# VH-VL binders against q9umr5, part 272

Target 1, 268 residues: q9umr5
Amino acid sequence: SYKPVIVVHGLFDSSYSFRHLLEYINETHPGTVVTVLDLFDGRESLRPLWEQVQGFREAVVPIMAKAPQGVHLICYSQGGLVCRALLSVMDDHNVDSFISLSSPQMGQYGDTDYLKWLFPTSMRSNLYRICYSPWGQEFSICNYWHDPHHDDLYLNASSFLALINGERDHPNATVWRKNFLRVGHLVLIGGPDDGVITPWQSSFFGFYDANETVLEMEEQLVYLRDSFGLKTLLARGAIVRCPMAGISHTAWHSNRTLYETCIEPWLS
Key: E = the ipSAE of ESMFold2; O = the ipSAE of OpenDDE; V2 = 0.75 times the mean of E and O plus 0.25 times the DockQ between their complexes.

## First folded at step 12 (VH-VL)

Design gj101 (framework fv_mavrilimumab; at its last look DockQ between E and O 0.90; V2 from the best seeds 0.87)
Fold by OpenDDE, look of step 13:
Structure gj101 (fold): chain C 268 residues (1-268), chain A 123 residues (1-123), chain B 111 residues (1-111)
Amino acid sequence: as target 1 above (268 residues)
Amino acid sequence: QVQLVQSGAEVKKPGASVKVSCKVSGYTLTELSIHWVRQAPGKGLEWMGGFDPEDGEPVYAQRFQGRVTMTEDTSTDTAYMELSSLRSEDTAVYYCATVSYDWETGRYSFDYWGQGTMVTVSS
Amino acid sequence: QSVLTQPPSVSGAPGQRVTISCTGSSSNIGAGFSVSWYQQLPGTAPKLLIYGNSNRPSGVPDRFSGSKSGTSASLAITGLQAEDEADYYCQSYDTHLSGWVFGGGTKLTVL
């Protein structure tokens, strides 16, 4: 039988948003138990990511317990960061494939319509003033805001991304790395036409340098230092990169070709 | 507040087609996702199809595919449901309804309903 | 024959508590899709009663409550009143049918 699939949604999503994905899985892998975790939907997706991690952890633990052979995680957008953190804090998870579906794994730094809706009076260049404040860190988006021009503020104020990346020293870094490395495969999905994830390479752990030049994963300090296990995972062939053009951010979970090419192979 | 006003009762012969209208007010049709649900006399509710609230594409229940067509006229804020090859089993009250997303809870629901249109199919 | 199974009828005396069950499967309620409930008074169109498993729209009394667990949902009515006599339908989304689905409906009689 197929391993259970657990789906973690993104910002302002609902379970309904993943209807097509579930239909694809049902069609191609009949009998698969697929569960979209119906937590922190809508406005509640703005809650601090650590709070979300705790909630989702409580939901996945019983699912994992009933699946001794392992489970697969499909985590979309913001959910991809939640899942990475989840796998870092859980010392007994049994995740085979962790599929990161268009997630800002290396953070977000973009002036998109999406951002303007949430912060109408804020510009990309000035959002650090809000996000790197104590009250700003109470919002999920600020938990992975990564301003390349204010690296000092990011490293000191980011209560989530900087920690799970091991960019700021903390007492759990070694253990979190060990836990994360329990994953069988890390499948990274994203593309240049996303329109929301900025830069889009963030889905592949690429990101801006101080000059806003996009550097790839292998050029990142988190990789070079192997701070949370990326270098180790790559070395053992556990990282899969699946870029795809022509897909907007809200379509990653509803594209059949994308599913067949980037998701389905890792659900067996 | 959204209001949905449907066309009047219809009597049709088997094999004929019926087209029911649903005029929206309070909001524009472009701001709404209209769906259709029917109810045979003394029976339960049955979803027929509608426009997907996320991508705006028309979606039909498998049972009615090939026989139902749902359209919209944005100039008159009116939605239409046409059902062809009518059978006696199609005798029912047909409702239009809005499917809306609540951003606070992240949930969809059929939150507003028309008054219903009785369609009788008899020889 | 409905994808979501409801008891055909329930009854209660005024002031009592009644519950209406809605049993789904792994392809709908169990897959994580939310459940809504609708009240249909005799000769009228359905009215949204509960959405998102347990949320009440404005105007719905707090004596109506919804819950969801596993593959099932439940509507509870406390302090039953004569005006509650109606048909009640649960609703969700089903991935096998690729569409919205309703329960078979439950007729509530107030004795």
Scores: ipSAE 0.913, ipTM 0.948, lowest interface PAE 0.5, mean pLDDT 96
Fold by ESMFold2, look of step 13:
Structure gj101 (fold): chain C 268 residues (1-268), chain A 123 residues (1-123), chain B 111 residues (1-111)
Amino acid sequence: as target 1 above (268 residues)
Amino acid sequence: QVQLVQSGAEVKKPGASVKVSCKVSGYTLTELSIHWVRQAPGKGLEWMGGFDPEDGEPVYAQRFQGRVTMTEDTSTDTAYMELSSLRSEDTAVYYCATVSYDWETGRYSFDYWGQGTMVTVSS
Amino acid sequence: QSVLTQPPSVSGAPGQRVTISCTGSSSNIGAGFSVSWYQQLPGTAPKLLIYGNSNRPSGVPDRFSGSKSGTSASLAITGLQAEDEADYYCQSYDTHLSGWVFGGGTKLTVL
């Protein structure tokens, strides 16, 4: 009776990290078929996001085909960007709930341990020199790097985020918006104590202006122009915002209260 | 370089308890997680429990819940497994093993194993 | 109790290729959990042979390979040698048991 659930992991992740989430689903909604897509694990999660989208698309097609009544997506961190792109590029997706679990939906502008490992001499203020180059765009982190102080470089160089946000003209924009709008619900989850997503409001389509003041989703040009369907979804009552304090970045998929409050209600 | 050395064989009566030790050298327990696997004579491998490599909390296989306790002493890098209310069916070789994360592949595995400790439960 | 099914035995002549299957379900391999393989020589502790479906740790010969598809996994051994005679176990994680699970084991005999 429950729709299948597809899980897309984040940067440097594997299926084991989601064991508690899968156990919660089994306990509360027994009989649900849940699949964590076993692709782009570990170091391969740094491959270009369009390459990951293509691979994940091939994996979800047979699952969706076997479930004509629909499926749900739970997409964590970087995986939430993969899933949003999937919803745009798939003419025939049948996703009911897209659950975005602490994902940098408007981008990232913050230093992290894995950025220090990759680019040890760089700080967030100068990463635009690396990320907004053709070489930098071969790394997944740079595909959603969003430097609020170098907007013209972001808009011209981003091979992924600026396109799926509709911030740059491209021939697929109308079709991608149409496909994305076929989703039943968009469930946005995140919180102020995440510690990695910067600003944490990126998980709710908020982001910095040029003064690093956070503008909320409804203040973003992509919302106001409805460039990929956010305003339309909100008007339908299809956007659910579920913020929760006290959860660190690696704990979103293992917190039972978070699951019961923000995830379970949408797993019909 | 990682070595796991277990305590010696034990003979116990039904209803007693046994405590097996596993001393780790070459790594610290704060960097690795010890799990316990047993093998009855002529039978296969059976996971009993261990310390979860992601959150560091002990987790026990459902079959042993309530009669197994696993502890670690990080000052001596020694892990312990205590099994109580022993039955003849608990006669087995008990192994400790490390569960390790490989950053490059994003995968966990049972990569280093102790030599095994024979526990015989006989009246 | 093992929820992963392996054939109880397989055999092959030296130089041949053999495969050992590991059949799971939607709560383990089918849920996306990876498969590891262990070799146990007579009278010794198990040794990691394959992890993460297809990765070989250092020191494992390249004649051993692993794969996963759907709810099942397979270990292939090419160029079979007498020293390969051992018991082989697959292993994964299961969300209904909330724990690691091993297959029942396969005795490989080199003829």
Scores: ipSAE 0.798, ipTM 0.904, lowest interface PAE 1.0, mean pLDDT 92
Fold by ESMFold2-Fast, scan of step 12:
Structure gj101 (fold): chain C 268 residues (1-268), chain A 123 residues (1-123), chain B 111 residues (1-111)
Amino acid sequence: as target 1 above (268 residues)
Amino acid sequence: QVQLVQSGAEVKKPGASVKVSCKVSGYTLTELSIHWVRQAPGKGLEWMGGFDPEDGEPVYAQRFQGRVTMTEDTSTDTAYMELSSLRSEDTAVYYCATVSYDWETGRYSFDYWGQGTMVTVSS
Amino acid sequence: QSVLTQPPSVSGAPGQRVTISCTGSSSNIGAGFSVSWYQQLPGTAPKLLIYGNSNRPSGVPDRFSGSKSGTSASLAITGLQAEDEADYYCQSYDTHLSGWVFGGGTKLTVL
């Protein structure tokens, strides 16, 4: 029988948005128990990511406890960052495949429609003034705002992403790394036509330098220092990179070819 | 507010087709997702299909595939549901309803309903 | 028949609390899809009563509440009134049917 699948949604999403994904899983792996966590939907997706991590943790514990052979996580957009933190804070997780579906793993720096809707008078060049304040860090989008021109402020003010990426010290960093390394596979999915995640290579742990030139995962200090285990996972053969062109941000969970190529092989 | 006004009652013979209309007012059809639900006399509600609010394409319940066609005329703000090869078991009240996304809660619901159109299939 | 199971009837006296259950499976409520509830008075179209498990549209009094647990959902009506006498339907999305599904309906009788 197949391991249960837990789905964690993104910013302003709902469980309905994943109907196609669940239908694909049912077609290829009939009998799989798939649960979309119906928490922090809509406006609640703006709540601080550590609050979301706590709520999702409480929801996943009973599911994991009922599946001694393990579970798979499929985590979309902002949800991929929630899952990163879940895997680090849970001393007893039994996750086999962690499938990160177009998630800004190194952060976001782009003028997207979502940001314009939330902060209509702000541009990406000045959003750091809001996001790196204590008030701004009470919003999920600001928890992973990563301005490459103010990296010092990002490192000092980010209450979430800089900590889970090991870019700033934390007392729990060694335990978080140990916990994260228990994952069987880290499957990274994203692509150039996403249109929201900026730079799109953030989904693969690439990001802008101070000149807005994208440096890939292997050039990042996070990787080179092995801060939370990326280098160890890659050496173990546990990282899968699955880029695909032609897919917009809201279509990653509803494209059959994407599912068959990047997701289906990792659902045992 | 949004109002859905459906066409009047129809009586059809077995094997015929019926086309029910749903006129939208108080909003534009292009901003709404219209779905169709039927109810046989004394029975429960049965979803038939509608325009998916995320995909923008019509989606039909499996048991009506091949017999139902749902279309929209944006120039008249009118949605249509055509059911062919009618049987006596198709005797029912047919409702149109809007399916709306509430961004605040992240939830979908069938929030406005038409008055219903009685379709009687008898020989 | 219906993939969401409701009791065919429920009854209560004015002022009482009644609950109506909606039992699904792993392909709908258990998969994380939310539950909506509709009230249908005799001879009228259904009216949205609860959406997204527990949210009330404007105009629906707070004596109507919804909850969801595992593969099931419940509609609770407190302070029962004569005008609450109606049919109540739950609704969710089902991935095996690839569509919206309704419960079989519950007739509420106010004694």
Scores: ipSAE 0.852, ipTM 0.921, lowest interface PAE 0.8, mean pLDDT 93
ESMFold2 (binder alone), look of step 13: mean pLDDT 88; pTM 0.913

Design gj102 (framework fv_mavrilimumab)
Fold by ESMFold2-Fast, scan of step 12:
Structure gj102 (fold): chain C 268 residues (1-268), chain A 123 residues (1-123), chain B 111 residues (1-111)
Amino acid sequence: as target 1 above (268 residues)
Amino acid sequence: QVQLVQSGAEVKKPGASVKVSCKVSGYTLTELSIHWVRQAPGKGLEWMGGFDPEDGEPVYAQRFQGRVTMTEDTSTDTAYMELSSLRSEDTAVYYCATVSYDWETGRYSFDYWGQGTMVTVSS
Amino acid sequence: QSVLTQPPSVSGAPGQRVTISCTGSSSNIGAGFSVSWYQQLPGTAPKLLIYGNSNRPSGVPDRFSGSKSGTSASLAITGLQAEDEADYYCQSYDTSLNGWVFGGGTKLTVL
């Protein structure tokens, strides 16, 4: 009997987008109960991430309660940040594998079609003016906008990412770290041909410095200070890194080779 | 805005094939995903297949795989469904419908339907 | 199970509330795929009534509402009118069949 799988989608996604992923799981692990959470779909995916975390929390509680042996999370794109927060705010989660599919774990700083849809005349260099306002922080995409040239504004204005990463102090930080550390495995997936997540190494907790040079996870202050448990998880052998070239942002949940290589081994 | 107009009723003998057309107006066929649904007299709706709105390729219900073919002619904005090896059990009204993604809600729906084409299979 | 189950018929008097259930399984509604509802008046093509569990297309009155919980969905019709006599079908996507599925249909009779 396999542990149930909970899928958390990304920006402007639909549960239909995960049909191939569910097909692969059914082929390799028949009988697995897979639930794609159909909350905050479409325009609602733009709601503030803390609002989404509350809604997804209410949805996952009964699923986790029915699975005393544990559950797995597969969290795509923006959904990976929702799952990061879920693991921190839930005192009683029983997540075994947290599988993060091309999620901007250290934030986003890039010109993409998603941003052009939302802000057609804005360049990445100017988006900080909108995102780091109180109005901008009411949009999910601005909750993880991380301009490396305005890190002081990011640290002061980010209502979500800077807090869950422990980059700015929060009263609940110690409890959030304790809760996150209960996860069995943190499986990080991403790649250079994603084309949306910028830098792509954000999916592996790497990010730009002020010169736009990527520093990997082990060089980040978040890791070095062990702010929410990354260093402890790595020392425990609980972090899995699975980079793959040749996969675009919308293909992570529909590529069979990626599934077999990076996801299938972690679905007990 | 979108209008779907289907070809007229057909009477076929067992073993024959039938090709039903669905002409699109008010929008360009290339921007739409057309699916086919049938309904036997006094029975419910049964999905047969259509062009996947995300992959852009035809997908068929397993029951019809091997004897149904769905094609599109973009120059005439017309979609086609051809069903071969007809049996009396294939007697039904055949509908075409558009499958659309609503970005506001993140949901797919079969939002516009043709008037239906009655296909009668009798010896 | 891979087909959606609806009661074959429901009835109500004018002005009353009726609810039509749609029971799925872990491979469709339970897997998180949304539910749409279609109204089919006698001799006509189906018309989209509800999509994405609870959303109404333009022109559908708010006395029609949809909801989803677990492996099931329901359509509620309040202020029942004679014009509501029709067949009602739920629809979702099924991951075991890799395709769209419809419920068996419910005939609504207005007494």
Scores: ipSAE 0.791, ipTM 0.893, lowest interface PAE 1.0, mean pLDDT 92

Design gj103 (framework fv_mavrilimumab)
Fold by ESMFold2-Fast, scan of step 12:
Structure gj103 (fold): chain C 268 residues (1-268), chain A 123 residues (1-123), chain B 111 residues (1-111)
Amino acid sequence: as target 1 above (268 residues)
Amino acid sequence: QVQLVQSGAEVKKPGASVKVSCKVSGYTLTELSIHWVRQAPGKGLEWMGGFDPEDGEPVYAQRFQGRVTMTEDTSTDTAYMELSSLRSEDTAVYYCATVSYDWETGRYSFDYWGQGTMVTVSS
Amino acid sequence: QSVLTQPPSVSGAPGQRVTISCTGSSSNIGAGFSVSWYQQLPGTAPKLLIYGNSNRPSGVPDRFSGSKSGTSASLAITGLQAEDEADYYCQSYDTSLTGWVFGGGTKLTVL
């Protein structure tokens, strides 16, 4: 029978947002047990990502324990960063496919409606003043804010993304890398018409340099240094890249063609 | 506060169609999603369909596919539910209800309900 | 036929506690979809009582509470009053039916 699927949502999402995704899975892989974790919904999605990681960890443990053959993760937007950290902090995870659905894996540097709601007078060029403060790091959005013009501040102040990417030292980094490398497949999905994730190549571990020129994953220091295992995974054949044009940020979990092309093949 | 006012009772012959209206006040229709739920005499609640609050398109319960049509007139803040090919089993009270997203909790609910419209199908 | 199972009736005396169960499956409550509860007094429209498993709308007394575990949910009513005599319905979303579903309803009698 099919491995269970665990779905981790994004910013201000609810389990209802994934109804189409679950219906597609039910059509193509009938009998699959799919669980959308209804933790950190609504305003709670703004809580610090390390707090969310702890809560989601407690929820996934019993699901993984019941499935010795393994589980799949589908993690949307901000949820993809939660899943990155889960795979690193869990010494005993049995995840086969980690499907990252338009998640800012190298960070975010762009105006969004949620940032405008929280910080209505701020522009992307000055958000570093708020996000890289201790107060700003209490908000999930700021945990993955990556200003390419203030990379020194990002490296020093990021309490989450710089640590899980191995861009700044952490006592647990070696264990986190070992744990992350147990994943069977890292499936990266994203596209140029997303409209929220900036740059969209962040979903594929690409990101801006200081001149806002996008450098792809293989040109990133985190890849070259193999800080958390990307180079090792790629050499193993475990990284899948599935870009698709024409899909807006809120449509990744509700587009049938996207599902059939990028998600369905990785659900065993 | 949100208030939903439905059209009056209808008596129809088998094979006819009925169109029930639901007037929204207190909020604009564009900020709300209207769904329809019916209840046959002495029976429970049955969801028929409504405008999906995320997709913005009407969705219908499988058993009503092909004979129910739900529309909205944003200029008058009025939602409509038309049920065709009526049979005696369609005798029921038909309710409209708002489906709202609470951003604080990240939850959807059917939070406000119309008073109901009795539709009787008899020969 | 309802896909969410409720007992057809429950009863209690004034001041007591009653609990109404709502049993679902892996395609609805078990899939992570939240549960809402509605109260329907005779001759009236349903009224939202609990949403999102455990949240109360403004105006609903705290003696009404909701919970969810696994594939099931529960509505608890403490300090029963005569005016609580009504039908109670649970509701969730179901991916096999691709739509919203209601429980069969529970008639609460206050003895």
Scores: ipSAE 0.819, ipTM 0.904, lowest interface PAE 0.9, mean pLDDT 92

Design gj104 (framework fv_mavrilimumab)
Fold by ESMFold2-Fast, scan of step 12:
Formats: C-alpha cells, sequence, structure tokens
Structure gj104 (fold): chain C 268 residues (1-268), chain A 123 residues (1-123), chain B 111 residues (1-111)
C-alpha cells in the first residue's frame, strides 16, 4: 500500500494542470490516493502566503490524520513555499517525502510575465519599492521577492520568506525548526532551463549575493546557522538534489523522464 | 458573442463515416479549444474528445480511439469531428463546445455549445 | 457505466429546495479535479450552470449553487421554479480514463 500524495500548485495554476503527474503516479504506483488541493486557484494564488498556508493547513489535516503511516507532498513553484511553512507551523505533520518541484526556496529576483502583469512598468531593480511596502506584502509574489541589492529591506519587510527561512527573528522559530526537522526526505528539483525561477539555484537553496554571484546552499547563512534545519537534514542524509536540464517552468509536472528520475523513487 | 453553428442532420448506413462541422463566429478558432460531446436519444452526455487547451493536441476518449478524428481548419474557423465504422448505437445528437480557462478562478469549463447535429445510423 | 453517479430523478414543489448529488471516486473528484454543472432544457443544447465547483456564469441566478466535499459534489436549487424543470449533468476530469467525464444526468420535475 502506498502513502497518500498531496499536491500543492503554484501561481495561477489549477488541479487540471497536474493531470499528467497524477497519471504517471497511477501508472507506477497504482492504488496511491493522490489529492491536488484546489484552493487558491487562479487570481486567489496572489493572496498573501500566510493566508494560503492557513487554508492549505485546514485541507491537509484530515488527510494526514487518516494516514498514520505518513504522506508525501509534491509542491510546485510557489506551492513549495506554502509547503515549507506547513511543515514548520504543523506540530503534528507526518510528511515522509517533501518533493519541491522548481520552487524559489531562497526567493525570486527576476523579471517574469506574472510580475509584468501586476507591475507592467517595473524592472526587477525597482520592484523592491513596491514589494517591500505593506501593500506589496499583500501579494504572494512579493512575499518571496528577494532583492540581493536591498537585503536589509528584504529582512525588515518580508512578512513570509525571511521568517520561514529564519533570516529574521520570530517567536515561533524554535518550534518551526523542530517541526520542519520531522520531515523524512527533502527532495529538491529544478534546472537551468526553467526560465521563470531566477536564479534557478533558488530551487536548491542557492541565491545571489550582492554582486549577483550565486552562492550554493552550504554557503548561505541560513544553512551555516542551521536556522530551520537544513544543515541537520543534510548531515542526516535527508536532502536529495535532482537537477535536470531542458525543462521549462510549466513542464516540471508533465515530463515523464523528470517524474521517473526525480519523483517516482520517493513515493513509497 | 461566441456562437457555434453546426452542420445539418445526417442519415448514414452501418459501416459508413460521418463528418460533422462546427463553425466558430465571434472569435478565431486558433484562440479556442473545441471539444465534442454526444447524446444518444433519451440518454446522457458522453465526452468524445477535443483539443487539449494546455497541450494544444487532440485527445480522444478511449472508447472512440481509432474511430474518431478531430481536425480544425483555421482559414475557415471550422472544427470537424469524423466518426467512422458507424453502428446503430452511434445514433445521437453530436455537440461541439468551447473549453475556456477563467483566469479569475483558475477553472476550465465547457462554456459555449453548438446547437447539435442529429446523426441517425439506420439499416 | 457512468464514472460519476447521479440520482436518475429528483422532484420538488415551487419554492422548495432540492439538491442533486454527483458521486465520484479517487480518480476524479477525489483527486481534486473541479466539478461543473450543466442544465439541459427539453430539446435544447446543454448550458453551463456552474463551473469550478461553485462559480456562476453571467446570467445564472444565485438560487443555483454548487459545492464539493471529498469524492462528491452537489448542486443546490433554492426557491424552485417551474422553469427549472430540466436535466442536470455534473462533469469532472478523470485520470484513469485520461479525459473528461459526465454524470448520468438527473431529471428534475417541478410538481
Amino acid sequence: as target 1 above (268 residues)
Amino acid sequence: QVQLVQSGAEVKKPGASVKVSCKVSGYTLTELSIHWVRQAPGKGLEWMGGFDPEDGEPVYAQRFQGRVTMTEDTSTDTAYMELSSLRSEDTAVYYCATVSYDWETGRYSFDYWGQGTMVTVSS
Amino acid sequence: QSVLTQPPSVSGAPGQRVTISCTGSSSNIGAGFSVSWYQQLPGTAPKLLIYGNSNRPSGVPDRFSGSKSGTSASLAITGLQAEDEADYYCQSYDTSLKGWVFGGGTKLTVL
């Protein structure tokens, strides 16, 4: 019997977008109960990430309660950040594999069509003025905007990412770290041809320094300080890195080779 | 605004093929995903296939695979559904419908429907 | 066989509330795929009534509402009127069949 799989979508997605992923799972692991959470779809995906975390939490609790052997999470794009927060705020999660599918785990610093739709005249160099305002922090995209040239503003204004990464203090940080560390495996997936997630190494906890040089996870202060448990997980052998070239941002959930290589092995 | 106009009723013998057309007005066919749904007399709706709105390729229901072909002529804004090896149980009204994505809700729906084409298969 | 199960008929009097169920499985509604509802008046093409579980297209009165829970969905009609007499179909996506599926349909009779 396979553990249930919970799928959390990304920006402007719907459950229909994951039909191929569910078909792959059914072919290789027949009988697996797979649930795509059809919450915060479309425009609602722009709602503040803490609001989304609350809604997704309410949806995952009964699924986890009915699966005493554990569950797996597959979390795509922005959804990977929702899952990061879920694993931290839930004192009783029973997640075995957390599969992060091209998610900007250290944030986003790049011009995308979604940002152009919301802020058509803004360049990435100027978005910090909007995103690090109270108004901007009411949009999910701005909750993980990480301008490496204004890291002081990111640390002070980010209402979500800086907190879940332990980059800014929070009263619940110790409990969040303890909860996150209960995860069985952290499976990180991403690649250089994604075209949306910038830098693409953000999917592997790498990010730009002030000179826009990418520093990998082991060089990040959050790793070195073990702020939410990355160093502990890596030492435990619980972090899996699965980069793949040739896959665009909207293709991660519909590429069979990617599924067989990076996802299928972690669905017990 | 969007209007779908289908070809007229057909009477066919068993073993023949039928090709139903669906003319799109108010939009260009290249911006739409057309799907086909049939309904036998006194029975329910049955999805046959259509162009996947995300993949852009035709997909067919398993029970019609090998007998149905769906095509589009963008120069005339007309979609076609051809069903071969007709049997008496293929007697039905055949509908074309648009499948549209609503960015506000993140949902797909079959939002505009043609008037239907009655196909009768009789010996 | 229908992949989505609906009662073949329901009935009510004017002004009453009726509900039409749509029962699916783990391969469709249970997997998280949304449910749409279509109204078919006698002799006409189906018309979109509800999409994405609970959303109404322009022109559909608010007495029609949709909901989804677990592997099932429901269409509720409050303030039942004579013109509501029609066949109602639910629809979702199914991963085992790799396509769209409709319920068997429910005939609503207004007394």
Scores: ipSAE 0.816, ipTM 0.900, lowest interface PAE 0.8, mean pLDDT 92

Design gj105 (framework fv_mavrilimumab)
Fold by ESMFold2-Fast, scan of step 12:
Structure gj105 (fold): chain C 268 residues (1-268), chain A 123 residues (1-123), chain B 111 residues (1-111)
Amino acid sequence: as target 1 above (268 residues)
Amino acid sequence: QVQLVQSGAEVKKPGASVKVSCKVSGYTLTELSIHWVRQAPGKGLEWMGGFDPEDGEPVYAQRFQGRVTMTEDTSTDTAYMELSSLRSEDTAVYYCATVSYDWETGRYSFDYWGQGTMVTVSS
Amino acid sequence: QSVLTQPPSVSGAPGQRVTISCTGSSSNIGAGFSVSWYQQLPGTAPKLLIYGNSNRPSGVPDRFSGSKSGTSASLAITGLQAEDEADYYCQSYDTSLHGWVFGGGTKLTVL
């Protein structure tokens, strides 16, 4: 009777990392079919996001087809961006709740261990030189690198985030908006102690201006222009914001209180 | 390169306890997650428990909870598995194994195994 | 009983291909957890043969391959050799048991 749940992971994750989340769901919603998509795991999580979107799309189609009453998506970190694009490119999705777990929805601008591993001599202030090159855009993390001091380069070079956010024009924008608006609920989760997502408000569609002052979702041009439907969803009562302090980046999928407060209510 | 060396065979009476050791060499215990798997004569493999590689805490299979205790001594690079209230059906070879994360594939596996310790429970 | 189902035995002649199935459910393989395979030669400890559905550790011949689809996984052995005679076990994680689980094992007989 409960709708199936599809889980999309983030950078360098495995399905094992979601074991606690699946156990919580089984406790509160016994009989729920939960599938963690074990595609683009490990190093493959660095593949271009459009490549990942295509692969995940192929995996979700049969699951959605078997669930005529709908499905829920839980999408963690980078996976939240994959799910954003899935909802836009699929003109037949039946997603009820899209639960975004600490995902950089407006992009990333911060020094993290993931970036140090991939680009050990780079600082956040100079990573734009690599990320906004054609070669850099072949890496998933560069697809959502959003340097607020080089916004012109971000808008011109981003092959993924600027397009799905409607920050740069695309021929499919109208269809992508129509498709995204079919979602029942957009549940945004994140918090100040994440330690990886920078700024953490990116999980709520907030982001830095040129002075590194965070502007919230309602002040973003993306929202004001309703580029992919955020303003329409908010007016419809379909956006849920669930911030929680005290949770580090790798703990969003394994914290029981977070699950009970922010996730459980949206799993029908 | 990791090598696991286990303690020698044990013969115990019903109701006794047994403590099997697993000495790690070629790597430090603090960098590994050790799990325990047993195999009764002529039967298959059964996971008993181990230190969770992500949480860092011991987790036990439900059927052994209350009877098994798994500990580690990092100063000697030795892991231990103690099973109490022994019964004849606990007669088995007990293996320790390392659980490792491969960052390239994003996968966990039981990649290195000890030679096994035969525990015989007889009256 | 094991929660992952394997055939008790499989046989083949040298040079032939055999496959060993591992059937799970929605709480393990179906939930997206990966499958590992272990080879156990008579009188020895298990050896990791395949991990993460299809990856081979160093030293494992390419005659061994793994695959996963839906709630099931399969181990394929091509060009069978006498030294392949062993017990083979699949393994995954199970959310209803909160732990790792092994299949019941398959005895491969060559000739």
Scores: ipSAE 0.830, ipTM 0.908, lowest interface PAE 0.9, mean pLDDT 92

